# Designs tried in a protein design chat: VH-VL binders against q9umr5. Part 329

Target 1, 268 residues: q9umr5
Amino acid sequence: SYKPVIVVHGLFDSSYSFRHLLEYINETHPGTVVTVLDLFDGRESLRPLWEQVQGFREAVVPIMAKAPQGVHLICYSQGGLVCRALLSVMDDHNVDSFISLSSPQMGQYGDTDYLKWLFPTSMRSNLYRICYSPWGQEFSICNYWHDPHHDDLYLNASSFLALINGERDHPNATVWRKNFLRVGHLVLIGGPDDGVITPWQSSFFGFYDANETVLEMEEQLVYLRDSFGLKTLLARGAIVRCPMAGISHTAWHSNRTLYETCIEPWLS
Key: E = the ipSAE of ESMFold2; O = the ipSAE of OpenDDE; V2 = 0.75 times the mean of E and O plus 0.25 times the DockQ between their complexes.

## First folded at step 12 (VH-VL)

Design qi8 (framework fv_nofazinlimab; at its last look DockQ between E and O 0.85; V2 from the best seeds 0.86)
Fold by ESMFold2-Fast, scan of step 12:
Structure qi8 (fold): chain C 268 residues (1-268), chain A 123 residues (1-123), chain B 112 residues (1-112)
Amino acid sequence: as target 1 above (268 residues)
Amino acid sequence: QVQLVQSGAEVKKPGSSVKVSCKASGGTFSSYYISWVRQAPGQGLEYLGIIIPEYGTANYNEKFKGRVTITADKSTSTAYMELSSLRSEDTAVYYCARGSKWFDSTPYYMDVWGQGTMVTVSS
Amino acid sequence: DVVMTQSPLSLPVTLGQPASISCRSSQSLVRYTGNTYLYWFQQRPGQSPRRLIYKVSNRDSGVPDRFSGSGSGTDFTLKISRVEAEDVGVYYCMQGTYWPPTFGQGTKLEIK
């Protein structure tokens, strides 16, 4: 029998978005128990990420408890950051594969139409004024806004991403690292045609420097310092990179080719 | 200087499959996008699909999904394009072309091209 | 899919005279990152396509100065300042901003 799969959705999303993913899993791994969490749907996805982490944690505990052989997580877009935090705050998680579908793991710095629907009068160059305020940090999208031209403000004001990435000190950092390192596989998925995640390489822990040159994971201070375990996981052979061209942001969970190539192999 | 060298011409019957190879020499292969493009006699260029050899991650133009498969063998620096259920309209020269490094974000850059492989489908 | 339209499709030109080819896209080719991924290719009879221009106006290494690209948004031009005999062939524009990449129909340049 196959390990249970838990699915965590993204910004302005709901469980309905994953109907094709469930169909693919049922076809290739019949009998798999798949739970798509119906929490923080639609506009509720704008709530602070730490609030979302608390709610999702309560929902996943009984699922993990019933599966002594382990579970898999499939976490889409913003949901990938929720899952990052879940793996750090849970002292007892039994996650085998953590599959991150086009999630901004190092943050977002993009002037896309998708973001302009939320902040229509804002430019990426001035969004830091809103996001790095106490008021702005009450919105999930600002919790992972990472302006490479105002890195000092990001480090000081980010209540979520800077802490989870170990970019700013936190009393629980050592415990969070220990917990995260229990994951069996970290499967990173993303690509150049996403159109929303900016830079798209954020899905692979790459990000802009101050000159907007994108640097790879292995060049990041969080990797070099092994702040939450990336260097250790890579050394174990536990990080899987699965970049694919030709997939837009809303298609990662509904593309059969993507599923067969990047997701299916990691569902035991 | 990087070169892409393709396999020789093929003559196939309708309903069969063809597998064309594209071998890279003189530079890095695995970290670059490799695209496949075809050209029917006297016609324009048509895009088939793409692969990142390092990760084996291929994707296909919707028009050809289900019939085209792109693969790569890193040990021989060779990419392959297989087209099944051949029809006369598949008669074309098939090209491989190199994009940028996958992390550099220009998958359709196509700065280096193979010499082309003529595939003739005759009954 | 993005439609690329070239004009003219046939371009007879006298040696030493200028030539101009137009390419129009059905959608703006400016990517969300601000770059425009429009390319120009030359295909001489019996040969593979050769890229001349990348990102609208950048000339590839070894491409003569007489070739130039320009344009923005949906309207692009390839110019040859003084046509030489070796320029005979078919010229294609291509967009690489959206999946799948698409090509214009081609412009056949011939000497009068």
Scores: ipSAE 0.874, ipTM 0.928, lowest interface PAE 0.6, mean pLDDT 93
Fold by ESMFold2, look of step 13:
Structure qi8 (fold): chain C 268 residues (1-268), chain A 123 residues (1-123), chain B 112 residues (1-112)
Amino acid sequence: as target 1 above (268 residues)
Amino acid sequence: QVQLVQSGAEVKKPGSSVKVSCKASGGTFSSYYISWVRQAPGQGLEYLGIIIPEYGTANYNEKFKGRVTITADKSTSTAYMELSSLRSEDTAVYYCARGSKWFDSTPYYMDVWGQGTMVTVSS
Amino acid sequence: DVVMTQSPLSLPVTLGQPASISCRSSQSLVRYTGNTYLYWFQQRPGQSPRRLIYKVSNRDSGVPDRFSGSGSGTDFTLKISRVEAEDVGVYYCMQGTYWPPTFGQGTKLEIK
C-alpha cells in the first residue's frame, strides 16, 4: 500500500539507468508501482526545459489522478529541475516526497563531456556568450547555466532557472510558490565526489558568489526572500538534506547504501 | 581547537564484534566529516569509511562493506565504528580523524586525529 | 582505487642533510577545478599520524619551513631541507581526489 513512485531521468539518459533503484524499491517496499518516464530520451533531453516540463506534465497527470492519496517523485540530475518546475506549474499535483537526486537546483557552472560535444570551442568562462542568447536558450543545458560572473546577463536571459527560482519578476510567481508549497517533503541528495554537478552544492541550493566561494542555501537571496518557498519549507521541517561522500554522478541510483539512507525512508 | 579522544584498547575473540568510540571536545563536531582509518602492526594506513554526524550519512570502503558500521551521536559529540565477524587480520590500531565541513569540496583533509585504539583479535 | 606508490620505502639520512621522498599516483589527481588533493602525513614512533602538507604544497600550522611539498599530475615530492633528530618516523602520501582516499605504503626515515 505504498504510494506510487514516478522517476524522471537526466541529460542523455534513459529508463534503463534506474534498474538498480527499481530493484531496491521492490525489495524494501514490495508492491510499489514505479513508473520511469520514457520521454525526452538521449538527445531529446537537450530540448528546452519548458518543452520537457509540458511533456512530463501530460504523462504524470493520469498517474496522479489514479493515486488520490499522493505520489512520490525521484528526479535525477537535470530531471530534478524538470520536477521542480512541475511542482510550480501544476495547481493540482499531489506529490508527497520530491526526491532530488544530485540535481543542479541553483544551476551549473562547469564543463562536461556533453558541453564539449555540443559547444566544442567553449569553456565555462565564455559559455555565457552562447547560453545567454536566444539561440542558446533553446538548449536545456543553457536553461540552467548559471555564470556567477555575469549575473545581470543571467537574470535577463534565463528563460527557465531565473523564473522558477523567482529571481526575475513574472505574473505567475505567487501561484507557482503556492503550488510548490503543497509538496510534503523536499529531499535533497548530493555529495562532494559527484564530479559533474558544479558546484556539487547546487544539489542543496548552494552556489558560487562572484569570487567562486560557495554560499549555502540559507545565504542565498532566493532563500532569504522566500521567493519560491524554501524558507517556508525549511521552517515547516519539510526540507531533508542527505549529503553523502564517495558517490559519482552516474552511481546515485545504483548505490544501496545511498538508497537505504537517503531514499527509502521517504517512500511511504 | 578540537581534540578527538578514542576509547581504550580491546582484546576480542575471532567472530565477535568491536565498537570503538571517538569523542570530540573543544570544537564543533556535527557538521564535519569523521573518517576511520586503521593500521595493522608494522603496516601502512587503510581507509575504512566516513560519516557526517549531523545527517548520519555514512559510506564505506567497499573492501569492508557489510562488516563495518559507522554511526554518530550528536548529543555527546561522539562517533562510533563497529567491526563485526572479527578475524586475526583485523588486529590493528583504529584511528578516527576529522575532515572538512560537509559542504566543502573534499572531505578528506584529516587535519585532526584521535590517539588510536588498539584492537587485538586472538583466540 | 587509485594506487599510490612511494619511494624509497626506507630512507637513512645523515643528520643535517637533505631528504627527499617521492610519491606517484596511478592516475592524475587534478580535479576539473584545478585543485590537487594530495597530502603528506608524518607518523613519529608510537604516535598518531600528523598532517604536514595539504593540497600538494601548503604547510600546516606549526610545521617547520624545512618541510616542503611539490609536484603535479601524478608525481609528487616531499623534501626536508635539513633533517633533524625529531624528524624520524614514517611519512605517508595520501590522495583525496577520488573515493576512496588511498595512502602510499610509507617511507621510514632514519638517522644514520
Scores: ipSAE 0.783, ipTM 0.900, lowest interface PAE 1.1, mean pLDDT 92
Fold by OpenDDE, look of step 13:
Formats: structure tokens, sequence, C-alpha cells
Structure qi8 (fold): chain C 268 residues (1-268), chain A 123 residues (1-123), chain B 112 residues (1-112)
């Protein structure tokens, strides 16, 4: 039998968005129990990510308990960060494959339609004024806003990304790293035609330096310091990169070619 | 200087399949995008699909409805394009072209082209 | 798919005279990053396409300065200041902003 699959949605998303993914899984892995977690849908996805982590944790614990052989996680967009945090705080998770589906794993610094909707009067370059404030951190998007030109503010004000990345010292860093390293495989999916994740390489833990040059995962301090286990995971062959061109952000979960190439192999 | 060298001309029957190869020489291969484009006689250019040889991840123009399969062999620095269920309308010169490195944002850079492979489909 | 429309489709030119080719896209080619992925290709008779211009106005190495690209949004132009005999061929614009990449119909440049 196939291991259960748990799906976590993204920003302003709902379970309905994953109807094609469910179909693909059912066709290729019949009998798989797939649970799309219907939590923090729509505008509720703007709630602080730690609150979301807690809610999703409550939902996944029973599922994991019923699956002693392990489960797979498919986490889309913002959901990928939620899942990474979830795996960091859970000392007893049994996740085999963690599939990060076009997630801003290293943060977001882009002027996208999503940002325009939430901050119509704010430009990308000015969002740090909002996001790195106490009230800004009450919004999920600000929890992973990563302004490369205001690194000091990011490191000090980010209440989520900087912590799960181990970029800011905190008492749980060692334990979170240990917990996260329990994952069997980390599957990173993304691509240049995403149009939302900025830079798109963030899905592969790449990100801007101070000159807005995109550096790879291996050039990031979090990797070099192995602050949350990336270097260790890579060394043991647990990181899978699956980049694909021609996929828009809203199509990652509904493209058959993408599913067969990047998702299906990790659902066994 | 980087060059893309393609396999020779093909003559195929309708309903059969053809597989065209594209070998890179004079530079790195696996980290770059490889695109496939075709051109019917006297017609314009049509995009078929793309692959990242390093990861084997390919995507396709939906117009071909799954008839196109793009693969790559990193060990030989060769990309392949297979077109099945051939029709007379598939008669064209098929080109491979190199894009940027996969970690860059220009997959369709197409700065280097192969010499083309003529595929003729006739009964 | 994004439709690329070139004009004219046939361009007879006297040697030494200037030439201009227009390319219009069905939607803006400006990407979310601010980049515009519009390319121009030259295909001489019996040869593979050769990229002349990338990102609207950047000439490739080895491309004569008599070639220039311009435009923004949905309207783009390739100009040849002084047409030479070696310029005979078909010119294509291509957008690489949206999947799948799409080409214009081509403009056949001939010498009068």
Amino acid sequence: as target 1 above (268 residues)
Amino acid sequence: QVQLVQSGAEVKKPGSSVKVSCKASGGTFSSYYISWVRQAPGQGLEYLGIIIPEYGTANYNEKFKGRVTITADKSTSTAYMELSSLRSEDTAVYYCARGSKWFDSTPYYMDVWGQGTMVTVSS
Amino acid sequence: DVVMTQSPLSLPVTLGQPASISCRSSQSLVRYTGNTYLYWFQQRPGQSPRRLIYKVSNRDSGVPDRFSGSGSGTDFTLKISRVEAEDVGVYYCMQGTYWPPTFGQGTKLEIK
C-alpha cells in the first residue's frame, strides 16, 4: 500500500485548487489516502505562519499516528514554509517525502500581483517598513519577506523565516534542526516561469545578495553553517531538485508533466 | 566555441516515430536548457519543448498532445527529441537550441542552434 | 498562446537603403521581474536561425551595429540602417516571456 499523502495549500488558496493533483495521484497510485488540509483558506491564509503551523500540526498528528510507515507531504507555495516549520517543531514526525512545490523557501522579495492586492500603495522597495514592524509580522506574507537591502531589519524583525532558517539565534535552533533532519527526502520544485515566487530560485533555497544577484543554495549562509540541516541533507543525498520551465505559479499542482516528473516518483 | 550537432536526415512513414539527437561539443551541456524547434518547408518556426539535461526535466508545447518526448544523456552530452504518430504535417526541419543555465532566468535564450535535421514523413 | 504578428511579411529593399520590421505581441511581454524577453532571429537561405537581438535591444556578439532593436510592451522593431547583400533571409521575432515561446510569421528580406 502507498503511504498517505498530506497536502498543504498556499496563500489565498483552498482545497479545490488541488483537484487535479488528487486525480493524478488516484490514477497513478490507486488506493492512496490523500488529505488536503482545509485550514486557513482564502484570507485566513494571511494569519501569522506560526498560528498556521499550530493549526496544521493539530491536523497532521492524527494522520501520522495512523500511518506508522510514514507519510508524504506535498506543500504548495506558502504551504511549503508552513511544512518546513512543521517538520522543525515536531520531534516525532514520520515524513518520508517532503515535497516543496514552488515555495519561497528562502523568502520573498518581489513585486507581484499578490503583493499589489495586499499592499496596493506599497512598492517592493518599501514593504520593509511594514513587514518588519510588529503589526506587519501579524501577516503571513511578512513572515517570509526577505529584503536583501535591509538584512539587519530582516534578521531582527522576522518572526518566522529568520528563525526556521536559523539565521537568528534562538534556544530551539538545535532541536529544530534535529527534527527537520528526520525527513527522508526534501524535494524542491520550482522554475523560472513561476511569475510569483521572487526570485524563483527561492524555491531551491537560492536568493539575492546585497546586489540582488541570485546565489545558489550552496552559497547561502544557512547552507554553509548548516543552520537547519541543508548541508547535512545534501550530503546524505536527501535533497532532490526538480526545476521545470514553462510552469506558472498557479499550475504547479495541475500540470500532468510536472506531476509525473517531479512529484510521482516520491509518492511510493 | 560551443556547437550543437544534430543527427542526419530521416525519412519516415506515417504512424511511425522519429528520434533526433543533438550533441553538444566545445562546452558544458548538462546545466543548460535545450529547446527543440521545428520549421515546415517554407513556413515559420514552431516551439516543441525544452529540457534541463542535469535533471532530466522536460516540458512540452501542448499542441503536440503528448506525441513529443524530450530526453537527454548527460554522459554523452546529447539531447533527444522523439516524435511519435508521425503525420505528413510533421515534415519539417527540426532544430535544437541552447538556452541559459537552468539556474538563470532565460530558459529560451537560444544563443546556439544546431544545424537542423530534416524529417520527411511520406507514404 | 501569445501571438506574435510581424509586418511586413515581405520586404524588398534596395542595397544601401534602410529596412524596418515591426513585431507586435498579443499581450505585454514585460515579465514580473521587469525584463522583456523579445528576441530577433535571422535565417539566411539554407541555414539555421541565428540570434541577432536579445531582450529587445541587445546585439549578440558578431552582429553588425547596423542592426538595432527597440520597443516596449507589445510593440517592437528591428531596424537595419544600411541593407547589405548578406542580410537577405527571413527575420523572426520571438517572445520568451510566456510559455510556450512563440515566433512571428517571419519577414522575408530580399534585394530589389
Scores: ipSAE 0.932, ipTM 0.956, lowest interface PAE 0.4, mean pLDDT 95
ESMFold2 (binder alone), look of step 13: mean pLDDT 91; pTM 0.938

Design qi80 (framework fv_nofazinlimab)
Fold by ESMFold2-Fast, scan of step 12:
Structure qi80 (fold): chain C 268 residues (1-268), chain A 123 residues (1-123), chain B 112 residues (1-112)
Amino acid sequence: as target 1 above (268 residues)
Amino acid sequence: QVQLVQSGAEVKKPGSSVKVSCKASGGTFSTYYISWVRQAPGQGLEYLGIIIPEYGTANYNEKFKGRVTITADKSTSTAYMELSSLRSEDTAVYYCARGSKWFDSTPYYMDVWGQGTMVTVSS
Amino acid sequence: DVVMTQSPLSLPVTLGQPASISCRSSQSLVRYHGNTYLYWFQQRPGQSPRRLIYKVSNRDSGVPDRFSGSGSGTDFTLKISRVEAEDVGVYYCMQGTYWPPTFGQGTKLEIK
């Protein structure tokens, strides 16, 4: 039988968004037990990411316990960062495939409609003033705001992303790295037509330098220092890159071609 | 200077399939997008689909989904476009065109084009 | 899909005179990062399309400076300041901002 699949949604999202994904899985892997977690839905997705990690952790423990052969994670958008942290904080996870579906793994730096809704008068160049405050860090979107022009503030103020990326010291960093490295496959999915994730290459651990030139994963200090295991995973052959053109941010979980190419092969 | 060289003209019967090749020379192949575009005689340009050869990740215009398949062979620097269930309306010149590098923000780009392959569908 | 509308579809021009082709998109072509992916192509009889202009107004290497592109949002123009005999062909605008890329109907430039 197929390993169970756990799905973690994104910002302002809910389990309903994954009805097509469930159909695809049922067609290609009939009998798969798929659990779409109904936690931090809608506006609750704005809660601090560490709070969300704790809630999702409690929800996944019994699912993993029932599946000694392992489970797969499909984590969409902001949910991919939740899953990154889950894999690090859980001493006992048994995740085989971690499928990151257009998630800002190195952070976000862009003026999108979602950000305008929350901060209508703010430009991306000025959002660091809000996000890198204690108040701002109470909102999930600010937990992964990564302003390449204020890297010093990002490193000092980020309560979430800088810590899970190993860019700022943490007492648990060594344990988090050991836990993350237990993952069987890290499947990275994203593309240039996403329209929300900025830069879209963040889904592949690429990101802006101070001149807003996007540098790939292998050029990042996080990778070069092997801070949480990316270099080790790549050397094992455990990182899969699956970029696809023609897919908008809200379509990653509902496009059959994307599913067949990037997701289906990893649902053993 | 990058050059794209396509396979020769084909005459096919209705209901059959055609597979057109596009071989790249003179530059990097695998990390660039390759698009396919067609042009019926005396008509405009119509987009079929795209591939990133390095990852084998293809996507298709909805109009052609289920009939078109785009693949690539990195060892021979060749992209392929296969169109099945051919109809007389599929008679066209088929072009491959190079996009940007996959890591850039501008996939379609189309700065270098193949010479075109005439596919005629007739009884 | 984004609809690209060109005008005129037929453009007879006297040698040495200016020519202007309009292209209109059904929605704004500006991406959230501020770039506009509008292209102009020339197709001479019996040849593959050749790109002349990328990102609205940037000329490709080898394209004569008599060709210029302009516009913003939904309205774009390709201008030829002094038409030469070699300019005969069909001109297409293309948007690459949204999937799938779409082309205008084409404008056939002919010498009077």
Scores: ipSAE 0.862, ipTM 0.920, lowest interface PAE 0.6, mean pLDDT 92

Design qi81 (framework fv_nofazinlimab)
Fold by ESMFold2-Fast, scan of step 12:
Structure qi81 (fold): chain C 268 residues (1-268), chain A 123 residues (1-123), chain B 112 residues (1-112)
Amino acid sequence: as target 1 above (268 residues)
Amino acid sequence: QVQLVQSGAEVKKPGSSVKVSCKASGGTFSTYYISWVRQAPGQGLEYLGIIIPEYGTANYNEKFKGRVTITADKSTSTAYMELSSLRSEDTAVYYCARGSKWFDSTPYYMDVWGQGTMVTVSS
Amino acid sequence: DVVMTQSPLSLPVTLGQPASISCRSSQSLVRYQGNTYLYWFQQRPGQSPRRLIYKVSNRDSGVPDRFSGSGSGTDFTLKISRVEAEDVGVYYCMQGTYWPPTFGQGTKLEIK
């Protein structure tokens, strides 16, 4: 039998978005128990990420407990950051494959229609004034806003991303690293035609330096310091990179070629 | 000074398959996008698909999905394009072309092209 | 798919005179961070396409100064300031902003 699959959605999203993904899984792995979590749907996806982590944690505990052979996570967009935190805060998770589907793992720094809908007069260059305030940190999108021109503000004000990435100290950092390292496979998926995630290389732990040159994961301080285990996972052969051209942000969960190439091989 | 060298001309019957190769020399190719484009006699350019050889991640123009398969062998620095269920309208010169490095994110850059492979579909 | 429309499709030019080719896209080619992925290719008879211009206006290494690209949004132009005999061939614009990349129909440049 196949391990259960837990799906965590993204910003302004719901379980309905994954109907095609469920069809693909049913075709290739018939009998797989797939649970798409109906928490923090639509506007509720704007709630602080630590609040979302708490809610999703409560939902995944019984699923993991029922599956002694392990489970797989498929986490889309913002949901990939929720799953990052879940793997760190749960000292008893049994996740085999963590499939991160176009998630801004090092953060977001770009003008998108979603940001302009929420902050119509903002530019990416001045959004730091809102996001790095206490008020701004009450919104999920600001929890992973990473302005490369105001790194000191990001490190001091980020209540979520800087902590789970080990970019700022936290009392639980050692335990979070130990927990995260229990994951079987970290499958990173993303691509240049996404159109929302900026830089798209954030899905592969790449990110802008102060000159907006994108540096790859192996050049990041979080990797070099092995802050939460990326260097250890890569050395173990547990990180899978699956970049694909031609996929827009809302198509990662509904493209058959993407599913067959990047997702299907990691569902056991 | 990287060069892409393609396999020779092919004559195929309707309903058969053809597999064209594209070998890179003079530089690194595994971390670059490789695209496939075709041109029917006297007509314009039509995009088939793309691959990142390092990761084996191929994607296809919807028009050709189910008939085209793009693969790569990193050990020989060679990309392949296979087109099945051939019809007379598949008669064309098939080109491979190099994009940017995958991490630089201009997949359709096409700065270096192969010499082309003529595929003729006739009985 | 994004439709790329070139005009004229046939361009007879007297040697030494300027030539201009227009390319229009069905939607804006600006990527969300401000780059425009519009390219111009030249195909001489019996040869593979050769890229002349990338990102609207940047000339490739080895491409003569007489070639220039311009435009923004949906309207783009390739200009040849003084046509030479070696310029005979078909010119294609291409967008790389949206999947799949698409080409214009081609403009055949001929010496009168």
Scores: ipSAE 0.871, ipTM 0.924, lowest interface PAE 0.6, mean pLDDT 92

Design qi82 (framework fv_nofazinlimab)
Fold by ESMFold2-Fast, scan of step 12:
Structure qi82 (fold): chain C 268 residues (1-268), chain A 123 residues (1-123), chain B 112 residues (1-112)
Amino acid sequence: as target 1 above (268 residues)
Amino acid sequence: QVQLVQSGAEVKKPGSSVKVSCKASGGTFSTYYISWVRQAPGQGLEYLGIIIPEYGTANYNEKFKGRVTITADKSTSTAYMELSSLRSEDTAVYYCARGSKWFDSTPYYMDVWGQGTMVTVSS
Amino acid sequence: DVVMTQSPLSLPVTLGQPASISCRSSQSLVRYTGDTYLYWFQQRPGQSPRRLIYKVSNRDSGVPDRFSGSGSGTDFTLKISRVEAEDVGVYYCMQGTYWPPTFGQGTKLEIK
C-alpha cells in the first residue's frame, strides 16, 4: 500500500548503483513498487538534459497513471535536475515526495574527475568557454554549468538550468511554476563531504556570488522572486532540508544511516 | 563566547550503556556541527561521530556504528552521545567539540571543546 | 581512513629554544575545492585539547605569534619559535579533509 517509487540516476550512472537503496526500501516498506529507470545510462547520460527529460517523461507517464494515490521520485545527482524539469513540464504529475539526492540545483562550478574525463585540460575558471558555446550545450554537464564570474554568459547561453530556475524568461514559465507547485514535498539532501558537487550547498539551492561566497537559498533572486515556487513551497512547509556530513558523492544511495534519516520518513 | 559543558564522570559495568551530555551556552547552538571525540588514558584522540542539531542528522565513524548514537535537543541546547555494549576498552575521556556552521565548507573545525567526561568501564 | 604520522613523539626542549613538530598524511589533504584542512591542537596536562592552528597556517585568536604552521599536500610542520614553560603538553595534528577526521599520535613537549 505504499506509493510507488521512481528512481532517476546521475551522470555516468545506471540502475545498478541503486541496489542498496532498493534493499533498504524493501526492508522498511515491504511491497513498495520501485522502478529504477534504465534510460540514458553511462555515456548516454551526457545527452542534452531536455532530451533526457523527454525520454524520462515517456517512461514515468504509465507509472503515474497506474498509481492514482501518487508516486515518489528519488533523483540522484544530475538526475535531480531531470526531475526538476519533469515536475515543471508535466501538467498532470501526481508526485508526493521529490527526494533530491545531492543534486546541483543551482548548478555546478568545480573541478572534478568527471570533468577531467570529458575535458582533460579543464579548470573551473575556463570551462565557460566550452560550456557556453552551442556545441557545449549539447552535453548535459554544460547544461548546469554555472560560472559565478560569467553570469551574463550563463544567463544567455544556458539552454536548461537558467530556464528551469526562471533565471531567464521563458514563455512557459507560468505553467512550469504551476506544475512544480503540485509537488507534496521537496526533500533536499546533500553535504560537505560529497567531493563532486561544487559548491555542495547547490543541493540546497545555495550558490556562489561573484566573490565565491556561498549564499543560502533565501538570499537567491530565484527564491526572492519566487520564480518557480520555492518561496511558496517553503511557506507551505513543503521543503525539507536534510544535510549530512561524512557522505561521499557515490554513497548517497548506499548509506543506511542516510536512508533512515533523510529518505525513509518521506516514503509513505 | 560559546562554552560547552559536559555531564560528570561515570563508572559503568561491561555490557551496560552510558549517555554523556554536552550543553552549549553563550551563542547559537542548532546550526553548528557538534563532534564527539574520545581519549583513552595515556592515548591519543579518536573520532566517534557528528551531528547537526537543527536537522538531527548524525553520522558515525564505522568503528562505532551500531554502538554509538548521537542526538540533540534544540530546546535545551544540548547534544548527547550514547555508547552501548560497553567494554573495558571504552574507558576514556569523552569530549564534545563544536564544528563550523552547517552551511560552511568545513564541518569538523573543532574550535571550542567541552571539558571532557571520564567514563570508566570496570567489572 | 587517512593515517596521520607525527614525529618526534617525544620532544625535550630547553626554555627559549625553538621546537618543531612534523605531521605527515597518508594521502594529500588538498580538498577538491583547493583548500587544505589540517589543524594543530595543544593539550596541557589535565585539560581538554585547544586548537592552535586551522587550515595549515591560520593562528586562532589568543594564540601567541611564536606558534606557526606550514606545509602542503602531505607534509606539515608546527613550529614554536621560543618555547615557554606554559607550552608543556601534547600536540596533535588532525586532518578534516576526509571522513572520518583522524589525528596524529601526539608529540609530548617537555622542558629539559
Scores: ipSAE 0.862, ipTM 0.922, lowest interface PAE 0.7, mean pLDDT 92

Design qi83 (framework fv_nofazinlimab)
Fold by ESMFold2-Fast, scan of step 12:
Structure qi83 (fold): chain C 268 residues (1-268), chain A 123 residues (1-123), chain B 112 residues (1-112)
Amino acid sequence: as target 1 above (268 residues)
Amino acid sequence: QVQLVQSGAEVKKPGSSVKVSCKASGGTFSTYYISWVRQAPGQGLEYLGIIIPEYGTANYNEKFKGRVTITADKSTSTAYMELSSLRSEDTAVYYCARGSKWFDSTPYYMDVWGQGTMVTVSS
Amino acid sequence: DVVMTQSPLSLPVTLGQPASISCRSSQSLVRYTGHTYLYWFQQRPGQSPRRLIYKVSNRDSGVPDRFSGSGSGTDFTLKISRVEAEDVGVYYCMQGTYWPPTFGQGTKLEIK
């Protein structure tokens, strides 16, 4: 039989978005128990990410307990950051494949339609004034806003991403790293036509330098310092990169070609 | 300097399949996008699909999805485009073209092109 | 799909005279980085397409400076300041901002 699959949605999203993904899994791995977590839907996805991590943790504990062979996580967009934190805070998780669908793993810095809807009078160059305030950090999107021109403010004000990436010290960092390293496979999925995740290479732990040149994961300080285990996972052969052109942000969970190429092989 | 060399002309019957090869020489192959484009006699250019050889991740223009398959063999620096259920309307010159490095922002860069492969579909 | 419309489709030009080709996109081609991924290709009779211009206005290596690209948003132009005999062929614009990349219908440049 196949290991159970737990699905975590993204910003302004809900379990409904995964109906096609469930169809694909049922076709290729019939009998798989798939649980799409129905928490922090729609506007509630704006809640602080640590609050979301707590809620999702409570939901996944009984599922993992019932699956001694392990489980798989499929985490979409912002949900990929929730799953990053889950793997770090849970000292008893049994996750085999962590499949990250176009998630801003190193943060977000872009003027997308989602951002303009939420902050219509702000340009990306000015959003640091809102996001790096105590008030701004009460919104999930600000928890992973990463302005490459104000990296000092990001490092000091980010209450979530800077901590889970080990970019700023935290008392639990050593334990979080040990917990995260228990994952079987880290499957990174993303691509240049996403249109929302900016830079799209953030889904592969790449990000802008101060000149807005995108540097690969292997050039990031978090990788070089092995802050939460990326270098160790890569050396172990546990990181899978699956970039695909031609997929828009809302299509990662509903494209059959993407599913067959990047997701299906990791659902044992 | 990278050069793309394609397989020779093919004549196929309706309903059959054709597989065209595109071999890269000089420079890096696996980390660059490879696109496939076709041109019917006297007509314009039409995009078929793309692959990143390093990861084997191919995607296709919806118009051809289900009939076209793009693959790559890193050991021979060769990309392949296979088109099935051939019709007379598929008669065209098929081109491969190199894009940017997969990590760059411009996959559809198309700076280097193969010489083209004429595929004729006739009974 | 993004529709790319070229004008004119047929462009007879006297040797040594200037030529201009227009390309219009059905939506803005500005990417999130602020760059515009609009390309111009030349196809001489019996040859593969050759890229002349990338990102609206940048000439490829080996392309004569008589070729220039300009434009923004949805309206783009390729200009040849003084047409030479070797410029005969079909010219295509292409957008690379959105999937799938799409081409204009082509402009056939002929010497009259």
Scores: ipSAE 0.863, ipTM 0.922, lowest interface PAE 0.7, mean pLDDT 92

